# VH-VL binders against GTPase-activating protein rrc-1 (rrc-1): the designs that were tried, part 10

Target 1, 194 residues: GTPase-activating protein rrc-1 (rrc-1), of Caenorhabditis elegans (q20498r280to473)
Amino acid sequence: LELTDLYMRTGKKVPVIVEKCCASIEDQGIVTGIYRQCGIQSNIQRLRAKFDSGAEPDLHEFGQRDIYSVSSLLKQYFRQLPNPLFTYQAYPKLIEAFEKEDSLSEKVESLRFSLETMPEAHYRTAKFLMEHLTRLCKSKSLTDMTSKNLAIVWSPNLFRPPPTLNGADTHLLSGLNVHTAICDFFIENSESLF
Below, E stands for the ipSAE of ESMFold2; O stands for the ipSAE of OpenDDE; V2 stands for 0.75 times the mean of E and O plus 0.25 times the DockQ between their complexes.

## First folded at step 4 (VH-VL)

Design g10 (from g9 with heavy chain P53S T57Y, light chain N32Y N92S; framework fv_pamlectabart)
Fold by ESMFold2-Fast, scan of step 4:
Structure g10 (fold): chain C 194 residues (1-194), chain A 119 residues (1-119), chain B 107 residues (1-107)
Amino acid sequence: as target 1 above (194 residues)
Amino acid sequence: EVQLVESGGGLVQPGGSLRLSCAASGFTFSDYYISWVRQAPGKGLVWVGEIDSDSSYINYAPSLKDKFTISRDNAKNTLYLQMNSLRAEDTAVYYCARGDEYLYYFDYWGQGTLVTVSS
Amino acid sequence: EIVMTQSPATLSVSPGERATLSCKASQSVSSYVAWYQQKPGQAPRALIYGASTRATGIPARFSGSGSGTEFTLTISSLQSEDFAVYYCQQYSNWPLTFGAGTKLELK
């Protein structure tokens, strides 16, 4: 289910799966390679099925034993969204804002403006996730995951160019590098952007 | 000590139905995933399906999902397998097996109950 | 579905020897492999999980190794009670799948 449809159905701006996974990871995910190390696929499928059925599993006990499955579940959830977290619609605006501005303050202003045009559910969920990753970066000495490392693993799950763009478009060729750069910027500047 | 005891097996005619039970003792039944695994005479092990601790999630082997139904009664510490439209190919020893709480290997198995589908 | 292939189908060995059993997955299962022992007329017994961790009460002569697609169960200094069928299982992906088994028999 798309984020806006889920919001309309539940009244929650941020999905339960996102809130519960982030809370579990902040509580129990200060471990080497969080978000880089893969979890157990059968555990990921089991947890996903529970959330998809409308259940709200207790991730505190689960996270103590298998936090990598919780972090893998969260990444897969975002990767499988029909409309990406940062939306197909906002994608070209975000790329342009990031590439056009040279100064930090102007880049923040331009990106903030573009982010604010996103649907409410996407904006609030993006804010929630980016702030979560910013907090996690404070533990980089323990996790070995810098903002750039988190951006490398997270950006493929958050940004997709619109289907109307084709492989001959030069923006698609550089997209992987720019997605990581934008994600890194969002993690480092989440408090200013949202 | 952890124990799982299957019952309800026997001889049934093709097209018939049968319900197997698995009685659990020695652990908090409501905390665990439990699976059914079957083994045809002289053959290997085949996973049938699983049920989570509170019945909110039940998963089946793709070939068996329309034929078998797994359920549990936590108040009675009992797991069930309802089998319908049985064919000769369903002849097997049926085991219940406990999934480790966070890792999905089977740490404890019942002794099994034999189901024979024959005229 | 992930196919687990065990080899050999039958292994003939003498007591006191070392037995090496192989298990190959059709795609990577990381370290999420378990090994079970089954004696005639009995239920399977867990030996190894996580490719290399011995289950509770399992003698040190049983050892597991491997990662990705190739896994091995080794039984050192074989005892008479070790003659049984051994199954590997992946629990990385659904549906859960077992190998066809390796029968360990007296030479």
Scores: ipSAE 0.013, ipTM 0.600, lowest interface PAE 7.9, mean pLDDT 88

Design g11 (framework fv_refanezumab)
Fold by ESMFold2-Fast, scan of step 4:
Structure g11 (fold): chain C 194 residues (1-194), chain A 119 residues (1-119), chain B 112 residues (1-112)
Amino acid sequence: as target 1 above (194 residues)
Amino acid sequence: QVQLVQSGSELKKPGASVKVSCKASGYTFTDYYMNWVRQAPGQGLEWMGEIDTNTGEPTYADDFTGRFVFSLDTSVSTAYLQISSLKAEDTAVYYCARGDEYLYYFDYWGQGTLVTVSS
Amino acid sequence: DIVMTQSPDSLAVSLGERATINCKSSQSVLYSSNNKNYLAWYQQKPGQPPKLLIYWASTRESGVPDRFSGSGSGTDFTLTISSLQAEDVAVYYCQQYSNWPTFGQGTKLEIK
């Protein structure tokens, strides 16, 4: 399901799968290459099926045995959203705000304004995920995952250009590889942006 | 003493349906997945899919979507495999096999149920 | 799907001699972060269900005689029976579990 449809069904602004995976990773995912190392595909699909059926598996016990499958599941969940976390609708505004403003304070203000226009489920889930990644960065000496490293692995799962963008705009956005840069900025400045 | 005990052999005509049972004992039924594995006469082993005994959610391998249904009766620790619209090529021994919730190697197997489909 | 290929299809070995069965996967079943190979071996005697012998490529299941051993990593694996006994006559299957489980075609082991 899309995030807003899930919110309408459950009454929860942040999906259970996101909350449980992030909690497991913060508890047990301070390990080398978290989010960079791939999990076991069969374990990922099994966990996904449990969540899709409405079950809430014990990710504390599972994470002790295979935290990389938990982190891979979370990335897969975001990658497979019909409307990306930062939405097709907000995408051009976020890119423009990031590239247009030169000063840190102006960039934060413009991005904050654009983020606030997103549907509530998207905004609250983005806030939740970005704050999670910011906390994880504090352990970069143990994980070998800097904010830039996290942005490299996460940005393809969070940003996609709208299919309706004209050819010139699509070429510009994809050619600049701005997704990693904006994601890195969000991780480093999550406290100011959300 | 862990045991998986399956129902007896079946002889069916094409177009009929069959329901094979697998009764578990000696462990907590809902702590493990139940898997189904097919073996055609003189052939090797083919994984058909699994069912989560805690949620009842089945997962089917690509070749086993449609006519095959996995189900449970947790009150009697029993898993079921139903095959509808039987074809001659469904003739095989069907095994249930216990899998860990994290891993797909199978430590205990039922004795197998031979399903023969012939006119 | 990961394709598992065994060799030979059949072999005959004299009692007390070493038997070697090979298994090759179409892609690696080694998970780099935990350094484990997601590979199991089964024994199936006529009229009986398969019996788990080895998991994690080299870990022997409880109750399995120590003459059975597994080795290999990545894509190439071997099951060895160090001193063949009469009761070891069976078909042996390798199985990967790094993705949805798939089995090799089986190797029939007979007494020479």
Scores: ipSAE 0.023, ipTM 0.607, lowest interface PAE 6.4, mean pLDDT 88

Design g12 (from g11 with light chain S32E S98Y N99S; framework fv_refanezumab; at its last look DockQ between E and O 0.71; V2 from the best seeds 0.00; counts 0 for: pae E 8.1 > 2)
Fold by ESMFold2, look of step 5:
Structure g12 (fold): chain C 194 residues (1-194), chain A 119 residues (1-119), chain B 112 residues (1-112)
Amino acid sequence: as target 1 above (194 residues)
Amino acid sequence: QVQLVQSGSELKKPGASVKVSCKASGYTFTDYYMNWVRQAPGQGLEWMGEIDTNTGEPTYADDFTGRFVFSLDTSVSTAYLQISSLKAEDTAVYYCARGDEYLYYFDYWGQGTLVTVSS
Amino acid sequence: DIVMTQSPDSLAVSLGERATINCKSSQSVLYESNNKNYLAWYQQKPGQPPKLLIYWASTRESGVPDRFSGSGSGTDFTLTISSLQAEDVAVYYCQQYYSWPTFGQGTKLEIK
C-alpha cells in the first residue's frame, strides 16, 4: 500500500508500523549493528504477517526474542513501497539539489524546498524516520552505527530512480553512491531540513 | 484446564479428501497459534505449519504447501486441517498443538487423529 | 532448515539408574542477545501425544518431575533422567524453535 493511500484510509500521517518499530528500536535496539544485522527470517515473516493483517503485536516481547527482526521488517516496509519514501517525483530534484556546488545553507534551502514538494504522508514519514536515525546516531558508541553506516544500509530502501531513468546498470550504480551520500546528509542535518 | 479435542479416525481411499477438526477449550482461542504436526506410523514428528488464530493467516512448512489447508471457525474455537487428493503416504496421526505467539514450542497437544489411506 | 540429530536411537536403562539422551543441531540455536538456547524436549508415551518437558534447553515445564533435567548450549544438548521410573518408558524428542520448528528423530527409552 502507497503511503498517501494509507494516510487517506487511516487519517495517520505516519504509518503505525513505522511509529511502533522506531519506538521499539529506540527502547530495545541500542545494540551492536542495529539495521546492519539481519533478523531471523521466521521472526520477520511472523511479524510482517501481523502488521499486514492489522493485528496488534507486542513489540516489547517480540524484540526480546529478536530485535533485529523489528529493524529488518522496518527496512523491508520502506523497500516495498510502490512509490519510495523519497518519491520518484522528487528524486531528480533532490539529486540535483544535493550535487549542485552551493554553500551549506543554500544546499539545505534547496533540499528543503524539494522535500516540501512531496505528498504530506511522504514528508511527515521522512521527517519521522530521519529524526529517529539522528537520535540513534547519538548511541553510536553502543551500536557501532555512525550516520554513514546507517545511510549505507538505509539508502537502498529509501531511494529508487524513476522507471524512465532506471534502465541502465551504470546509471543505477552511480545513483546508489549518491543515495548513500544524500541519506547521510539527511541524517546529519535533519533538524535543518525538516 | 486447557484441552484440544480432535475428530475421530478416518479411513479414506486415494484421491479423496479429509477434514480433521481440533476444538479448543479452557483458554482464549485467539491468544495462541494453532499448529499441525504429522506422525507417520512408527516414525517421528513433522511440523506441518501453523495458523494465527487471531488473523486466520496460515503458514505452511515447505513440504506441506500444496494439498494441505488450515482454517478456523473462531465462533466455536475450532481449527481445521483439510487434506485433498489423499495419497497412501498421507497415512499418519495428525496432531493439533497449541503454540505461544512469540515462541515456537508446543505446550498442549490434541489426542491425535489417525488418517488411513488405502485402496 | 535446522536438522536435529539424536543419539542413541534406542536405549534400555535399569529402574533407578540414570538415562542420558543427546541431541545435536546442525547450527547453533543459541540466541546471543538474550543468551537463551531455543531448544525443547518432549516425552511421547505409547499411544499418547507428545508432552512438553523442557524449554530453553534447561527450564522444566510445570508439573514435570525433578528427575528430568536438560543441559547443553549452542549445538549440543542432553536430556537426563536421574532416576528412571517405570512411567518414563517413552520416545523422547528434542525440538529447536530458533527458526521454524524441527524435531529430532526420537530416542526410544525402555526398562532393562
Scores: ipSAE 0.232, ipTM 0.703, lowest interface PAE 5.3, mean pLDDT 90
Fold by OpenDDE, look of step 5:
Structure g12 (fold): chain C 194 residues (1-194), chain A 119 residues (1-119), chain B 112 residues (1-112)
Amino acid sequence: as target 1 above (194 residues)
Amino acid sequence: QVQLVQSGSELKKPGASVKVSCKASGYTFTDYYMNWVRQAPGQGLEWMGEIDTNTGEPTYADDFTGRFVFSLDTSVSTAYLQISSLKAEDTAVYYCARGDEYLYYFDYWGQGTLVTVSS
Amino acid sequence: DIVMTQSPDSLAVSLGERATINCKSSQSVLYESNNKNYLAWYQQKPGQPPKLLIYWASTRESGVPDRFSGSGSGTDFTLTISSLQAEDVAVYYCQQYYSWPTFGQGTKLEIK
């Protein structure tokens, strides 16, 4: 289900699954390798099925047993969006903004503008997720997850080149692809960008 | 002691419906998921899905969507499997099985209900 | 789906001898976080439901005789009956519960 369609159906700009997972992770997920370590597939599947049916499973209980399943659920949710969190439409603008601007202030301004072109549901959900990841970075001493590490894990779930773009233009940067770099930038500058 | 007692064997015509019951006793019904497993004659075991005994929310395996419905009557600690539009290939023994709240191994099983679909 | 494959399909063993059944999963059922294998073994006698024998690959269910043991990790598992008894004639199934549960095709164990 598209984020926009979900918003239209529920009136919630941020999906409940995203809010609940982030809250659970902030409460119970301050552990080594959060978002990097995979959860149990059966737990992920059960949780996903419940959310898809409109239920709100007790993620606090699940978090006590296996927080990595919650984190994996959240990543899976974004990965499976028909239109990525950072939409196909915004994708070229975001890449251009990130590559074109040299100064931090100009880059922030250009990216902010590009982000605001996204549908409301995508923008609000992106804001929510980036703020969540920014908060997690504050606990990097406990999780070993820096903004860069989080960006490495998250960028494949949040960015996809539009189908019209040739797969050859993957914008691979030396040592770090452009998606990871942008995601890292979003995490580090979430307060200014959103 | 934990027991799962299922309803008796059924003989149905194609296109008919059947409802199999599974009554649980000896434990708190809502502390465990109830699962359904199909076994065709001379064949292996197939997990059909589960039902959350607290909420009544069912989850069906991919091959068991549409004609299969899980339901509960918590007042009598009973789970139900309903199969509609029965086909000959639905001929099988159907088991209810208790599952852990977080784990999909099954420590207690019903005795099974044979459903035969024949013209 | 994780595919479970047992070997052999059928096995004949003399009374008092060791019976060995193998089970292979198409992907690992080992969870790194807790270092547990999400693998169970069942015994099914004719006209009866399956009976849980082993879970976590090697933990015996209560009431299961000591002659039954499970071993293995990752993708390769083994059920061993150290000394076959007459009452052990049955079909045995492995089952993974790392994802939606799937069963092996079963191994028919008979007395030679």
Scores: ipSAE 0.892, ipTM 0.955, lowest interface PAE 0.4, mean pLDDT 95
Fold by ESMFold2-Fast, scan of step 4:
Structure g12 (fold): chain C 194 residues (1-194), chain A 119 residues (1-119), chain B 112 residues (1-112)
Amino acid sequence: as target 1 above (194 residues)
Amino acid sequence: QVQLVQSGSELKKPGASVKVSCKASGYTFTDYYMNWVRQAPGQGLEWMGEIDTNTGEPTYADDFTGRFVFSLDTSVSTAYLQISSLKAEDTAVYYCARGDEYLYYFDYWGQGTLVTVSS
Amino acid sequence: DIVMTQSPDSLAVSLGERATINCKSSQSVLYESNNKNYLAWYQQKPGQPPKLLIYWASTRESGVPDRFSGSGSGTDFTLTISSLQAEDVAVYYCQQYYSWPTFGQGTKLEIK
């Protein structure tokens, strides 16, 4: 289900699956390679089915035994959104703002403006996720996951160019690098951007 | 001794419904998941899904959504499989099988319930 | 879905001889974090439910005779019965539990 449709149905700006996964990972995910290491697929499928049916599984107890499945679940959830977290509509504006501005202050201002035009559910969920990743970065000495490492893992799950975007093919060689760079920037500057 | 005892065979017409029971004994019912596995005549085994015996929450495999309902009566340590709007292709032996919360291999199985759907 | 393929479909072996059943998964069922293969083997006799023989690819279930052994890793697995006995006539199934569980099509073992 699209984020805005879910928000309209539940009244919650941030999906329960996102809130519960992030809480579990912050409690129990200070481990080597969090978000880089894959979980066990059967556990991911079980948890996803429970959340999709409206159930709220106890991720505190689950995370104590298999935190990599919780982190894999969260990445899968974002990857499979019909409209990406950083929406098809906002995508060209976000890329342009990031690439056009040279000064950090102007880049932050332009990106903040573009982020604020996103639908409320997308904005609030993006804020929630980016702040979560910023907090995880404080434990990089224990997890071996820097903001750049997190951006490498997370950017493919958060950004997709619109299918009909003119010139998408002309940026093919730099597309992966720019997605990682903008994601890294969001993690490092989440407090200023949201 | 751990035992899973299922209800007897059923002969049903297309469009009818059936409810199969699986009564557990010899262990703490809520410590394990209950799984359902189907075997069509002369065919192999097909996992249908599971139910969390502590919460009552079912999870269905993709082919077993809609017409299939898993439920429990924890007071008598019994799991149920209900199939509505029966079709000829539902003819099979249905097994309940015990699984761990984290592992989907099955250490104890019911004896099976044959459901035959014919006109 | 991970597809499990067994070979052969049927096998006839003389009493006292070795029986070998193979199982291939379409994707690896080895979990890197714990270095375990998420694979089980079951025995099903006519008119009976399946009985667990082996889990973690090579661990025998309690009460299973030591003539039954499992081996393999990743995508290729084998169940071996070192000295076939009359009571071993059954269909044998491999099953992965790395993803939602799927079973092989079964191998029918008969006495020659």
Scores: ipSAE 0.490, ipTM 0.797, lowest interface PAE 2.4, mean pLDDT 90
ESMFold2 (binder alone), look of step 5: mean pLDDT 94; pTM 0.955
ESMFold2, look of step 6: ipSAE 0.014; ipTM 0.594
ESMFold2 (binder alone), look of step 6: mean pLDDT 94; pTM 0.951
OpenDDE, look of step 6: ipSAE 0.870; ipTM 0.946

Design g13 (framework fv_refanezumab)
Fold by ESMFold2-Fast, scan of step 4:
Structure g13 (fold): chain C 194 residues (1-194), chain A 121 residues (1-121), chain B 112 residues (1-112)
Amino acid sequence: as target 1 above (194 residues)
Amino acid sequence: QVQLVQSGSELKKPGASVKVSCKASGYTFTDYYMNWVRQAPGQGLEWMGEIDTNTGEPTYADDFTGRFVFSLDTSVSTAYLQISSLKAEDTAVYYCARDYYDSSGYYFDYWGQGTLVTVSS
Amino acid sequence: DIVMTQSPDSLAVSLGERATINCKSSQSVLYSSNNKNYLAWYQQKPGQPPKLLIYWASTRESGVPDRFSGSGSGTDFTLTISSLQAEDVAVYYCQQYSNWPTFGQGTKLEIK
């Protein structure tokens, strides 16, 4: 399910899978290479199937044994969303706001305005995830994962350009480096942006 | 004692269907995944997929989508493998094998005795 | 996805002598978070189902004789039978479970 459809069905602004994975990782995931190290594919798919069936597996106990499968599950969940977390609709506006403004304060204001136009479920889930990554980044001395490292592993799961962009703007917006840069900015400035 | 007991050998013509059973005893059926493993004559072992005995949700390996169906009857602790539109290439011994949910992987501690399915004209 | 290759395809060893069977994975099956190798070994005698011997590369299954041992890490693994007995004639399979489970092609062990 798309995020807005899931919200309409469940009444929850943030998906249960996102909430439970983030809680498990903050409890058990202050370990080297969190989000960079891959989990066990079979464990990831088993957990995913349980969440998809409406079950709520105990990720506290599971995370004690295999936290990298929990972190891989969360990345996979975002990667596989039909409409990306930051939406196809908001994508061009977010990239433009990030690239156009040179000052920190102008960039924050422009991006905040664009983020606030996103559907409620997308905005609240983006806020939840970015704040989670900001907290995790503060433990970089233990995890070896800086905001830039987290952005490198996370940005491919969060940003996809709309298939129908035209002209020179399409070429400019398709740069992979810009996705990492904007994600890094969101992690470092989540308090100001959301 | 833990036992997985499978149904007897089957001789089928191409295009027919077969349903193999695997009856579990000596443990809580729903605490373990049930897996199916194929072994063609004189060949090695090939994992076909699994079924979550608690939810009934099957997962098939890429080579075993379409004609293969995993199902359960939890009231009698039995898992089933159904193969439709049988082909000569389906001739093999089919094994059921269990693995524990929180083992963090698929190592199979108990296996059924195997069911030989022969497909010939 | 992960390809398991065993060597040799067949092996003849005298009673009481050491037998060694090798298994290589196309990519590492060592999981850094728990420092475990997701590798198992099975014994299959003619007309019988496979029997689990070793899991986590070196942990012996209950009831398996101590002459069987597993070793190795990452991509290279060995099953050792320290003193071969007549009942050990079988095909031996390695299996990885760090991804969807895949088996080696098997090694046939015979008495000389």
Scores: ipSAE 0.145, ipTM 0.672, lowest interface PAE 4.4, mean pLDDT 88

Design g14 (framework fv_refanezumab)
Fold by ESMFold2-Fast, scan of step 4:
Structure g14 (fold): chain C 194 residues (1-194), chain A 121 residues (1-121), chain B 112 residues (1-112)
Amino acid sequence: as target 1 above (194 residues)
Amino acid sequence: QVQLVQSGSELKKPGASVKVSCKASGYTFTDYYMNWVRQAPGQGLEWMGEIDTYTGEPTYADDFTGRFVFSLDTSVSTAYLQISSLKAEDTAVYYCAREDYDFWSGYFDYWGQGTLVTVSS
Amino acid sequence: DIVMTQSPDSLAVSLGERATINCKSSQSVLYSSNNKNYLAWYQQKPGQPPKLLIYWASTRESGVPDRFSGSGSGTDFTLTISSLQAEDVAVYYCQQYSNWPTFGQGTKLEIK
């Protein structure tokens, strides 16, 4: 289910699965390679099915036993959104704003403007996730996950070019590098951007 | 006392269908996953898939998609395995086996006694 | 799928002697998050369903005699019966659960 449709159904701007996974990871996920280390496929699929059915599994106790499955679940959830977190609609504007050779303050202002055009559920969920990742970066000495490391593992789950975008206008390798760069920027500057 | 009691043996012709039941007692049915495991004559154990007893959502192993259907009747704490369009290679003992929801452990602590399904012309 | 391979396929041991059954996984079943090995052992006697003996590679299920022990880590595991009894004649299976469950082919244990 798309984020806006889920918001209309539940009345919640941030999905329960996102809130519960982030809370579990902040409580139990200050461990080496968080988000880089993969979880157990069967646990990921089971947790996903429970959330999809409207059940709300207790991830605090589960996270004590298997935090990598919780972090893998969260990445999978975002990767599988029908409209990506940063939306197909906002994608070209976000890339353009990021690639301008403006000062840091002008880049932040341009990106902030573009982010504010996103539907409310997407904006609030992006804010929630980016702030979560920023907090995790404060523990990089313990996790070995810098903002760049987090961006490498997260960017493929958050950014997809629109299906209508001409493939000839996108260099696959450079496009992947830009996704990582913009994600790294969002993690480092989440307090200013959202 | 935890028990899983399965339905009796079945003798079917190719192309027929069969429905095997597994009735649970001695615990809260919806607190545990139910798994199905097949054992062909003289062969080893083969995991077929599971069903979440709380949500009713089945998951099938790759070899057991299409003709196999897992279902539940939670009012009588019973899980079902239905096999359609039976083939000779479906001849096997079919077991139901319980897995702890809380531990999500993947090991099976209690097993049904097994249901022999024989498919022959 | 994770492939589980047991050795030997069959084994004959004298009463009171030690029986050793091996199990190898095609990839590690040691989960770094909790340092647990996602491996179980089952006993199946003729005409009966399998019975859980060991889980988490070395934890004995309640009611299982202490002559049964599990050991190993990562990809190589062993089930040991320290003093074989007549009632131990059975096929033994290892099973991994670090992904969707897969079983070894089984080891048939007989009295010499």
Scores: ipSAE 0.213, ipTM 0.702, lowest interface PAE 4.7, mean pLDDT 89

Design g15 (framework fv_prolgolimab)
Fold by ESMFold2-Fast, scan of step 4:
Structure g15 (fold): chain C 194 residues (1-194), chain A 119 residues (1-119), chain B 106 residues (1-106)
Amino acid sequence: as target 1 above (194 residues)
Amino acid sequence: QVQLVQSGGGLVQPGGSLRLSCAASGFTFSDYYMSWVRQVPGKGLEWVSEIDSSGSTIYYADSVKGRFAISRVNAKNTMYLQMNSLRAEDTAVYYCARGDEYLYYFDYWGQGTLVTVSS
Amino acid sequence: QPVLTQPLSVSVALGQTARITCGGNNIGSKSVHWYQQKPGQAPVLVIYYDSDRPSGIPERFSGSNSGNTATLTISRAQAGDEADYYCQVWDSSTYVFGTGTKLTVL
């Protein structure tokens, strides 16, 4: 399900799968290469099926044994959203605001304005995820995952240009490196942006 | 003290039926997935069937689909395996085993029940 | 369905190290669990999730899993370690057991 449709169904602004995976990773995920190392595909599929059926599994014990499957599940969840976390609709204005040559303060204000136009469920889930990644960066000496490293692994799961048929689509895709840069910026400035 | 106590084995003719029981104690039975695993005497382990904690989701090995039926009664802390249309190749020691929904291994096993299918 | 291949038998001298392998294509991407079965007894879980030990299993038991091979290592072998050993994985819709290895302590 699209994020807003899930919100309308459940009344929850942040999906249960996002909340539970982030909690498990903050408890057991201070390990080398968190989010970079792959989990076990059969474990990921089994957990995903439980969440998709409306079950709310407790990931505390599972996370102690297989945290990489929990982190892989979370990335897969965001990658497979029909409308990306930062939405097709907000994509052009977010990229434009980020690429403008402004002071840090002016860039934050422009991005904040664009983020605030997103649907409630997208805004709240983006805030939740970015703050989670910001907290995780405080343990970079143990995980070897800096904000740039997290942005490299996360950006493909969060940003997709709107589908188009011509050279505009090719031009948008050529800017994929900017996805890592904007994601890194969001992780470093989550307290100011949300 | 976790215990799985099995009963119901025996000698049956080909084409016959038999029901195995596994009585659980020492844990909250309704929190756990349960499986049947069999072993031909002198040979290796073969997974047979799994039932989820509520009894609603069930899986079978291809070799027993359509012939065996797993079930559980949580109020009685008991799991069953109904075996129909038995064949000589079903001759084995059958173990009940406790699984976890998210752990994918078996941490406790019953003592085993011998089922012999012979003419 | 994947097949997990184990050697039929392994011999180890008392006090030495035994290594039992479990071969499978890309088995390093799966979690491997190990069971010990003594004659006339039910299997006992000795290693789960590649390398973790259940409470009560001695530190002499360890595991690893990489590429196409998982390994159960039993250091300082004791007479009581004589048993059949089985590896096991979950694969999408089924539990797959290895072919089994008989460990003899000489």
Scores: ipSAE 0.007, ipTM 0.482, lowest interface PAE 11.5, mean pLDDT 86

